VH-VL binders against GTPase-activating protein BEM2/IPL2 (BEM2). Designs and how they scored, part 13

Target 1, 199 residues: GTPase-activating protein BEM2/IPL2 (BEM2), of Saccharomyces cerevisiae (p39960r1967to2165)
Amino acid sequence: VPLEDVCERENTLIPTIVVKLLEEIELRGLDEVGLYRIPGSIGSINALKNAFDEEGATDNSFTLEDDRWFEVNAIAGCFKMYLRELPDSLFSHAMVNDFTDLAIKYKAHAMVNEEYKRMMNELLQKLPTCYYQTLKRIVFHLNKVHQHVVNNKMDASNLAIVFSMSFINQEDLANSMGSRLGAVQTILQDFIKNPNDYF

## First folded at step 6 (VH-VL)

Design h24E (from b2 with heavy chain D54E; framework fv_disitamab)
Fold by ESMFold2-Fast, scan of step 6:
Structure h24E (fold): chain C 199 residues (1-199), chain A 118 residues (1-118), chain B 105 residues (1-105)
Amino acid sequence: as target 1 above (199 residues)
Amino acid sequence: EVQLVQSGAEVKKPGATVKISCKVSGYTFTDYYIHWVQQAPGKGLEWMGWINPESGDTYYNQKFKDKATITADKSTDTAYMELSSLRSEDTAVYFCARGYYEDWFDPWGQGTLVTVSS
Amino acid sequence: DIQMTQSPSSVSASVGDRVTITCKASQDIRSYVAWYQQKPGKAPKLLIYAASSLQSGVPSRFSGSGSGTDFTLTISSLQPEDFATYYCQQYYSYTFGGGTKVEIK
């Protein structure tokens, strides 16, 4: 289902499933070694996704502090899978080339840091509201994971790699022969380390 | 353009150690994971593990965790896979392959045949 | 771990034939499936990713379909260069199917 359709149906700026999954990880998963890198049980991930569909993600009685969801890696895996299965990525098909071209120019030393940040902020402001708010929530969540790197061993670079495929859709990746994936990783790493420069 | 080039065939005796290299070119080494895959003679493909060259982090298939050690050298854009305490059942072609996290493998190295015999 | 059961283990076919190979996952793996072609003495080559997406440079006679637990690779009109062994792979946690050898009838 498209992100904007989910937010419209739920009357929210961020999908409820994203909020609930991230809050649960922040509650009990931040120190999990290999968080987001070590796969959860696919059976548990699918069961959790089905529970959100069947028991109502917006229902106040639905809680992730249930013994059924004791495996933190299943909650983390459910979140990654949700992002990756979005019909359009959070950078959007329409803008992903603008984002990645900017990062490529910056990495090649073709612009100074202040110019890069200014132009990046201009691009972020062009995203639809639901995309912007969802991206912001995710970036601040990943910054918290990064802050716990001593315990979880997942720094901003590791997180950027494991999430990069969730921020560029398969069509755009195939059309670029994978060349833009490194640019996505560069952008995400910077966002995770310095979220207040962008959000 | 993008290439993974592996070291040549090895013949080893039981109990020996072998270290296979996978040198990458045509892309930024630290932007992708390197995976290792075993293929025994006349048999199918079996995933062994991956390394993230940026961090040095590794993850192993439990079957191989006490047999294989995967490393990477950023200064030479080369990934390595070392097999210890070789036995005849370790005779196989070993492939390195480039992959994103939770993604397909493309491209693959040409393979390195390791033969363990007396 | 996730098991990938591939069938048939071998198939005899003639040039021009339609060939179908199936792969069954022990658990719902969504669309996290790739298909590879391997010729004798060579490394595998990616054909299909994300269950149904054709890799750049791969002939259009190859197609993939399926989601969840049941996946199919189809070669619509077999060519001489297509005689090879084919493997499915789930790339959520990296297990391969047992392979299907497509050989001359």
Scores: ipSAE 0.572, ipTM 0.859, lowest interface PAE 2.5, mean pLDDT 90

Design h2g (from b2 with heavy chain I51V N52D D54E S55D D57E; framework fv_disitamab)
Fold by ESMFold2-Fast, scan of step 6:
Structure h2g (fold): chain C 199 residues (1-199), chain A 118 residues (1-118), chain B 105 residues (1-105)
Amino acid sequence: as target 1 above (199 residues)
Amino acid sequence: EVQLVQSGAEVKKPGATVKISCKVSGYTFTDYYIHWVQQAPGKGLEWMGWVDPEDGETYYNQKFKDKATITADKSTDTAYMELSSLRSEDTAVYFCARGYYEDWFDPWGQGTLVTVSS
Amino acid sequence: DIQMTQSPSSVSASVGDRVTITCKASQDIRSYVAWYQQKPGKAPKLLIYAASSLQSGVPSRFSGSGSGTDFTLTISSLQPEDFATYYCQQYYSYTFGGGTKVEIK
């Protein structure tokens, strides 16, 4: 289900499943070694995803403080899987080329950092509101993970690589022969390290 | 005991394709990335890319993105590296190596010599 | 790209000598440095990870130091089995140094 449809259905700017998963990780998972890299059990991930669908992401009685979800990596894996299963990635199919072209020009030294940040902010403002708000929430979450790198071993670069495939779909990746994946990594790493420059 | 065992040496003609295997044992295949490293005769080590066997995610060194295709088959605990449109410059020993995400490489496969000759 | 400049490219040494190899990163890579030993016809073998941590089973005569951009591998008392090529690697984005061949004097 498209992200815009989820937000409209729930009458919120960020999908409730995203908020609940990220809040739980922030509560008890920030110091987990290899957070987002070490896979959770696929069975636990699928069970959790199904529980959100069946028991209701917006139901106040549904809680992640259940012994079924004690494995933090299953919560992290569920979040990562949710992003990958979105019909359209958070950069959107319509704009991913604009985002990645900008990063490619910056890496080729065709523009200075100040110009890159200004143009990146212009692109971010063109995203639909729910995409922007969801991306902002995720970026600040990943910044918190980055802040705990001493314990979790996942800095901004590590997180950018792990999440890069969640921000570009297979069709867009195939059309670029993999070159845009590196650009997505560059964008995400900068967002995670310097979130207040963009959000 | 953790081991990475690679397929045997290959001799190919220019323009051919070669696919090298790296079979792992002694650990859970999906817990680590498999990296590939090229070493040209008498030269140093050059990183090519990695695959995450859990979901097939890959990342390539830009130098190799149009040359190499890295895959993993978790049903056989085997990673693969395919080189297309072979040229004499592709003659090298190719190593697979286990690495956690943005971690050191340990262990390494024994290496596979690919010779491209007319 | 992060470049790893390794020096020297070769060193001639005798058994019992102290050998020092240096590696300089073009950017701050914290402690994301590993050192490998490679003997002719063999795969590289991990010696040091996280700049200074000795891999299990590796003799204590090997040590690593440094952080940020400047890193050193030291062999305190060279043994016959230590004649090999040594490589540094930053694993922040996977670049190897050019290698240092430790040869018999």
Scores: ipSAE 0.000, ipTM 0.429, lowest interface PAE 15.8, mean pLDDT 84

Design h35F (from b2 with heavy chain Y101F; framework fv_disitamab)
Fold by ESMFold2-Fast, scan of step 6:
Structure h35F (fold): chain C 199 residues (1-199), chain A 118 residues (1-118), chain B 105 residues (1-105)
Amino acid sequence: as target 1 above (199 residues)
Amino acid sequence: EVQLVQSGAEVKKPGATVKISCKVSGYTFTDYYIHWVQQAPGKGLEWMGWINPDSGDTYYNQKFKDKATITADKSTDTAYMELSSLRSEDTAVYFCARGYFEDWFDPWGQGTLVTVSS
Amino acid sequence: DIQMTQSPSSVSASVGDRVTITCKASQDIRSYVAWYQQKPGKAPKLLIYAASSLQSGVPSRFSGSGSGTDFTLTISSLQPEDFATYYCQQYYSYTFGGGTKVEIK
């Protein structure tokens, strides 16, 4: 389902499933070694996705503090799978080339840091509201994961690699012969390390 | 042109160690994982593990945890797979393959035949 | 472990035939399935990813379908260069099917 349709249906700025999954990881999962890297049980992930669909899990009464969901890697896996299965990437299909072109130019030292940050902020402000708010929530979440790197072993670079394919579609990747994948990693790594420069 | 080129065939005695290389070109080495896959003679494909060349982090199929060690050298854009305490059942073609996290494999190296015989 | 059961293990076919290969996952893996072609003495080559997406440069006679636990690779009109072994793979945690050898009849 498209992100904007979910937000409209739920009358929210961020999909409820995203908020609930990220809050649960922040509550009990930030120190999990290999968080987002180590796969959760696919059976547990599917059971959790079914619970969100069938038990009215978007209801405020639904809780992930339940023995069924004790495996933090299943919660993390459910979140990754949700992002990857979005029809549009969080940079949006319409704007991902603008984001990645900017990062490629910056990596080639063709612009100074201050100019890059200004132009990146201009691009972020062009995103639809639900995309912007969802991206902001995710970035601050990943910053918290990064801050726990001593325990979880997942720094901003590791997180950027794990999440990059959720931010670029296959058509855009193919058109660039893979050069845009590194650009997405650069953008995400910077967002995760310096979220207050952008949000 | 994206390409993975593996080292040549090896013949080893039981108990020996072998180290296979996989040199990449045509893309940024640290942007993708490198996976290793075993294929015994006349048999199918079996995944062994992956490495993230940027961080050095590895993940192994439980079957190969005590047998294989995967490493990467960013300065030479080369991934390595070392097999220890070789036995006749380790005789196989070993492939490296480029993949992303939770992604398919493309391209593959040409394969390296390791023969373990007395 | 997620098991991938591939059938048939071999099929004898003639040029122009429609060939169907199936793959069953022991758990719901959604669309995390790829199909590879391997010719004798060579490395596998990606044909299909995300269960149904055709890799660039692969002939349109190849198609993939399915989701969840049941997946199919179809070759609509077999050509001489298609005689090979085919493998399905789930790439959520990386297991391969046993392979299907497509042989000349």
Scores: ipSAE 0.472, ipTM 0.826, lowest interface PAE 3.2, mean pLDDT 89

Design h37L (from b2 with heavy chain D103L; framework fv_disitamab)
Fold by ESMFold2-Fast, scan of step 6:
Structure h37L (fold): chain C 199 residues (1-199), chain A 118 residues (1-118), chain B 105 residues (1-105)
Amino acid sequence: as target 1 above (199 residues)
Amino acid sequence: EVQLVQSGAEVKKPGATVKISCKVSGYTFTDYYIHWVQQAPGKGLEWMGWINPDSGDTYYNQKFKDKATITADKSTDTAYMELSSLRSEDTAVYFCARGYYELWFDPWGQGTLVTVSS
Amino acid sequence: DIQMTQSPSSVSASVGDRVTITCKASQDIRSYVAWYQQKPGKAPKLLIYAASSLQSGVPSRFSGSGSGTDFTLTISSLQPEDFATYYCQQYYSYTFGGGTKVEIK
């Protein structure tokens, strides 16, 4: 289902499934070694996704404080899979080339850091509200994971790598000859390290 | 343009150690994972593990956790896979492959045959 | 551990034939499936990723379909250069199918 349709259906700025999954990881998963890198059980991930669909993601009584969801890597894996399976990625199909072209120019030292940040902020403000708010929530979450790197071994670089495939559609990736994947990593690493420069 | 070139065939005695190299070219080494895959003679493909060359982080198939050690050298754009305490069951072709991180593999190295015999 | 059961183990077909290979996952793996072609003495080559996406440079006679647990690779009109063994792979946790050897005249 498209992200905008989910937000409209739920009358929210961020999908409830995203909020609940990230809050649970922040509650008990921030020190998990290899968080987001170590795959969770696919059976547990599928069971969790089905529970959200069947028991209601927007129902206040639905809780992840349940022995069924003890494996924090299943919660993390469910979140990654949710992002990866969005019909349109969080940079949007319409704007992913604008984002990645900007990062490519910056990596080639064709612009100064202040200009890059200004233009990046301009692009972020052009995202639909639901995309912007969801991206902001995710970036601040990943910054918290990065801050726990001593225990979890996942710094901003590692997180950018494991999440890059969730921020670019497989068709866009295949058509880019690989150049845009590195650009997405550059953008995400900077967002995770310096979220207040962008959000 | 993008190539993964592996070291040549090895013949080892039981108990020996072997280290296979996988040199990459035509792309930025740290932008992709390197995966290792074993193919025993006349058998199918079995995944062994991956390395993130940027961080040095590794993840192994439990079957190979005590047998294989995967490393990377950013200064030479080369990934390595070391097999210890070799037995006849380790006789196989070993492939390195570029991963879109934890996703699909493209391209693959040409393979390195390791033969363990007395 | 996710098991990938591939069938048939071998098939003999004539040039121009339609060939179908199936792969069944022991658990719902969504679209986390790739298909590889391996010719004798060579490394595998990626044909299909994400269950149905054709890799750049691969002939359009190859196609992939399926989701969840049941997946199919189709070669619509077999050519002489298609003699090979084909493998499915789930890349959620990296298990390969047993392979299908396609033998052509």
Scores: ipSAE 0.023, ipTM 0.617, lowest interface PAE 8.0, mean pLDDT 86

Design h37N (from b2 with heavy chain D103N; framework fv_disitamab)
Fold by ESMFold2-Fast, scan of step 6:
Structure h37N (fold): chain C 199 residues (1-199), chain A 118 residues (1-118), chain B 105 residues (1-105)
Amino acid sequence: as target 1 above (199 residues)
Amino acid sequence: EVQLVQSGAEVKKPGATVKISCKVSGYTFTDYYIHWVQQAPGKGLEWMGWINPDSGDTYYNQKFKDKATITADKSTDTAYMELSSLRSEDTAVYFCARGYYENWFDPWGQGTLVTVSS
Amino acid sequence: DIQMTQSPSSVSASVGDRVTITCKASQDIRSYVAWYQQKPGKAPKLLIYAASSLQSGVPSRFSGSGSGTDFTLTISSLQPEDFATYYCQQYYSYTFGGGTKVEIK
């Protein structure tokens, strides 16, 4: 299902499944060694995904404080799966080339840091509201994970690598022959380290 | 143009160590994980582990945790896999391969044959 | 660990034949399956990723199907260059099937 359709159906700016999964990780998972890198049980991930579908993501009584979901890596894996399965990535098909071209120019030293940040902010403001708010929530979440790097061993670079495939869809990746993956990683790493420069 | 080039074949005695290199070109070394795969003579493929060249972080298949050490040198765009305390059952072709976390492998190195014999 | 059971271990075929190779995962892995071709003395080559997506440059006679636990690689009309060993792989936690050798009849 498209992200905008989910937000419209739920009357939210951020999908409820994203909010609930990230809040649970923030509650008990920030110090998990290899968070997002160490795979959770695929059986537990699928069970959790099915529970959201069947028990209702917008139902206030649905809780992740349940022995069925004790494995933090399953909650983290469910979140990554949700992002990867979105029909359109958070940079959107329409704008991913603009985002990645900007990062490529910056990495080639074709622009100064202040100009890059200004232009990046202009692109972010062009995203649909649901995309922008969801991206902002995710970036601040990943910044919290990065802040716990001493315990979890997952810095901004590690997080950017494990999430980069979730921010560019398969069609856009194939059309670029993989050349834009590094650009996505550069953008995400900077967002995670410096979220207040962009959000 | 993207290539992984491995070091040449090695013949070692039991108890020795061997270090295999995988030099990458045609892409940014730190943008992808490097995986290592073992293939015993006439047998199938078995995953050994990965390294993130940017952070130096590694993750190993439990079977290989006490046998293999994976490292990377950003200055030379080269990943390494070292096997310690070699035994005859370590005789195999070892491949490096480019990948991401939870992703397929493409491209692969040409393979390095390690023969352990007395 | 997730086990990948590949069948058959070998098949004898002629040019023009349809060849089907099956791979079964011990638990639901969604579409996290790739298929590789390996020729004697060479490194494996990616054919199919995400269970059904054809890698660029790979001939259209190769196709992949399946989701969950049961996956299939099909070669619709075998060519001389297709005599090789084929491997499935789940890349959720990286286990390979045992391989299928496609031999000339």
Scores: ipSAE 0.415, ipTM 0.808, lowest interface PAE 3.3, mean pLDDT 89

Design h3iE (framework fv_disitamab)
Fold by ESMFold2-Fast, scan of step 6:
Structure h3iE (fold): chain C 199 residues (1-199), chain A 119 residues (1-119), chain B 105 residues (1-105)
Amino acid sequence: as target 1 above (199 residues)
Amino acid sequence: EVQLVQSGAEVKKPGATVKISCKVSGYTFTDYYIHWVQQAPGKGLEWMGWINPDSGDTYYNQKFKDKATITADKSTDTAYMELSSLRSEDTAVYFCAREGYYEDWFDPWGQGTLVTVSS
Amino acid sequence: DIQMTQSPSSVSASVGDRVTITCKASQDIRSYVAWYQQKPGKAPKLLIYAASSLQSGVPSRFSGSGSGTDFTLTISSLQPEDFATYYCQQYYSYTFGGGTKVEIK
């Protein structure tokens, strides 16, 4: 299901599943060694996704403080899976080339840092509201993970690599012969380190 | 015991369509992606695409997106791969393979289905 | 797309030999590498995942190493059942190496 359709159906700016998964990780998972890198149980991940679909993600009685969900890596894996399976990536198919071209130009020293940040902010403001708010929530979450790197061993660079495939569809990656993957990683690393420059 | 069992060998004429099946057992079908891989005679492995049986979402290698259609039937725990407008160049063994949601490597694999395209 | 360049294309070896196969990615893929064994007429079998993790049930004579762009599969003491073709795979976007045929000398 498209991200905008989920937000419209739930009458929210950010999908409830994203909010609940990220809040639970922030509550008890920020110091987990290898968070987002160490895989969770596939059975637990799917059971959790099915619980959101069947028991109602917007139900006040639905809680992740349940022994069924004790494995933090399953919660993290469920979140990563949810992003991977979105029909359109968070940069959107329509704009991913604009985002990545900007990063490529900046890395080639064809523009100064101030110009790059200004143009990046302009591109972010062109995203649909649900995409922008979801991206903002995710970036600030990953910044918190990065801040706990001493305990969890996951810095901004590691997180950018783990999440890069959630920001560019496999089709868009194949069309660019893989050249845009590094650009996505560069953008994400900067967002995670310096979220207040962009959101 | 986890198994992926594919349909038998097919011999087709140029221009025909073929649909091969991959029936799974020993695990929950909707808990793992199913991938399809082509191996031409005497050649290496080439990834074609994947399907999430739970959502029906698919992704294709650009080379195969106009040739192959991947589907899944939850009621029979079976994934399918359809090849259209067959040419001699499509003669190959086609494999299905399982991967985990957070773990993108392939285990187990189906036994393979030989598709021969000849006049 | 990410290219996986596998070397050598073939190697002739005897039982007891140490066999080393290398795989080079065209860009950084961290540890998103798997190795597969394929015997004639059979499906590939997973040996190694995450560059260095041995799959359950695979003999300990198989090992993987490397990160970033350079990866190696090693068979420490070749057995008769190990004569096969071996493939590396990056699973960032699913590209296979060209394969290495391990032939009896």
Scores: ipSAE 0.005, ipTM 0.480, lowest interface PAE 13.1, mean pLDDT 85

Design h3iS (framework fv_disitamab)
Fold by ESMFold2-Fast, scan of step 6:
Structure h3iS (fold): chain C 199 residues (1-199), chain A 119 residues (1-119), chain B 105 residues (1-105)
Amino acid sequence: as target 1 above (199 residues)
Amino acid sequence: EVQLVQSGAEVKKPGATVKISCKVSGYTFTDYYIHWVQQAPGKGLEWMGWINPDSGDTYYNQKFKDKATITADKSTDTAYMELSSLRSEDTAVYFCARGYYEDSWFDPWGQGTLVTVSS
Amino acid sequence: DIQMTQSPSSVSASVGDRVTITCKASQDIRSYVAWYQQKPGKAPKLLIYAASSLQSGVPSRFSGSGSGTDFTLTISSLQPEDFATYYCQQYYSYTFGGGTKVEIK
């Protein structure tokens, strides 16, 4: 289902499933070695996805503080899968070239850092509200993971690589023959390291 | 043109070690994962592990965790896979392959390196 | 451990035939399936990714379908260069099917 349709039906700025998954990881998963890098059990991930679909993600009685979901990597895997299965990525199909072109120009030293940040902020403000708020929530979550790098071994660079495919859809990646993936990684690494410069 | 070029065939005795190289060209080495895959003679494909060349992080198939060591040298755009304590069961063709990230399909593949372990 | 059960193990076919290869996952893997072609003495070549996406440069006679646990690779009109072994792969945790050898009748 499209992100905007989910937010509109739930009357929220961020999908409830995203909020619940990220809050649970922040509660008990931030020190997990290899968080987001080490795959969760597909059986556990599917069971969790089915529970959201069947038991009601928007119901206050539905909780992830349950022995069924003891595997933190399954919660992390469910979140990654949710992002990858979005019909449109969080940079949006319409704007992903603008985002990646800006990063490519910056990496080529054709732009000073302050100009890059200003133009990046202008692009972020053009995203639909639900996309912007969801991206902001995810970036601050990944910054918390980065802050726990001593214990979890996942710094901003590692997280940017793990999440890059969630920010460019398979069609846009294939059309560029993979050439824009590095640009997405550069953007995400900077967002994760310096979230207050952008949000 | 994107290419992965592997080192040549090796013949080793049981108990020896072997180190296979995979040199990349035509793209930025640190932007993609390198995976390693084993294929025993006349058999199918079995995934061994991956490396992130930018961070040096690795992840192994549990079956190969005590057998294989995967490394990368950013200065030479080369990934390596070392097999220790070789046994006859390790006789296989070993492939390196590029992945966009950890949860990715493989494209392109190296040409393969045949390792033969015999007494 | 996710098992990928590929069938048939081999098929004998003639040029122009429709060939169907199936792959069954022991657990739901969404669309995290790729298909590879391997010719004797050569490295595998990517044909299909994300269960149904055709890799650039691969002939349109190749198609992939399926989601969840049941996946299919179809060659609509077999050509002489298509005689090879085909492998499915789930790339959630990287296991391959046993392979299907497509042989000349």
Scores: ipSAE 0.006, ipTM 0.514, lowest interface PAE 10.3, mean pLDDT 85

Design h3iY (framework fv_disitamab)
Fold by ESMFold2-Fast, scan of step 6:
Structure h3iY (fold): chain C 199 residues (1-199), chain A 119 residues (1-119), chain B 105 residues (1-105)
Amino acid sequence: as target 1 above (199 residues)
Amino acid sequence: EVQLVQSGAEVKKPGATVKISCKVSGYTFTDYYIHWVQQAPGKGLEWMGWINPDSGDTYYNQKFKDKATITADKSTDTAYMELSSLRSEDTAVYFCARGYYEDYWFDPWGQGTLVTVSS
Amino acid sequence: DIQMTQSPSSVSASVGDRVTITCKASQDIRSYVAWYQQKPGKAPKLLIYAASSLQSGVPSRFSGSGSGTDFTLTISSLQPEDFATYYCQQYYSYTFGGGTKVEIK
């Protein structure tokens, strides 16, 4: 289901499944070694995904503090799977080239830091509201994970690598002849490390 | 400098067991999976399995599950691959390779270890 | 099991030629494809990851494209050091293509 359709259906700015999964990880998973890198069991991930479909993500009685969901890596895996299965990535098909071209110029030192940040903020403000708010929530979540790096061993660079293919569609990767995945990693690393410069 | 250095060539008789080592350096051993790949003489590459050195968890290609045992020793930053009940068709070069986790590409690779099984 | 069908099995080419190698997955693997170069007696070397991303230090004449089930490795202008065997790999569950030997014409 498209992200904007989920937000409209739920009357929210961020899908409830995203909020519930991220809040649970923030509650009990921030110190998990290899969070987002170490895979959860596929059976537990699928069971959790099915529970959201069956029990309702917007149901206030549905809780992740249940013995069925004790495996933090399954919660993290469910979140990654949700992002991966979105029909359009969070940078959006329409704008991903603008985002990645900007990062490529910056990395080539064709642009000073102040100019890069200004132009990046302009691009972020052009995202649809649901995309912007969901991206912002995810970035601040990953910043919290990064802040716990001494315990979890997942710094901004590690997180950018793990999430990079969730932020660019296969079609956009193929069309770029290999130039854009590194740019996505550069953008995500900077967002995770310095979220207040952008959100 | 990230390196994977494998043990030297082995010549074994049918029915024997061989244990190949893959010593890593230049990174934290427990941060990456180690994969093993078989290449028979003049043939292509075939994935055998992986180990997560941090947990000791392993996963095997069904073809190799009764043939290969993959282990890791965190104290020496070394992964091992043991082949049991050797047959002539096990003659191959065996490579170790680093992957960030299950769904990642392989970089770098060890130099390979030739195992020859002959009577 | 995901099958990776690589073609051609071999190609004879001259320096300066454009060489195209294809790889077809039996099911959708998104962009979970890498390409490796192997020279005789040596370990494979990563060229391309995520179907189209060029590995650092690899010459720009190498490029990868494709998504889903159909993937291509292109060498735009073959050099003497490029005569080697090339392998595609899906890393969703780790299957290699059969390899393509690029040999001197």
Scores: ipSAE 0.000, ipTM 0.504, lowest interface PAE 12.1, mean pLDDT 86

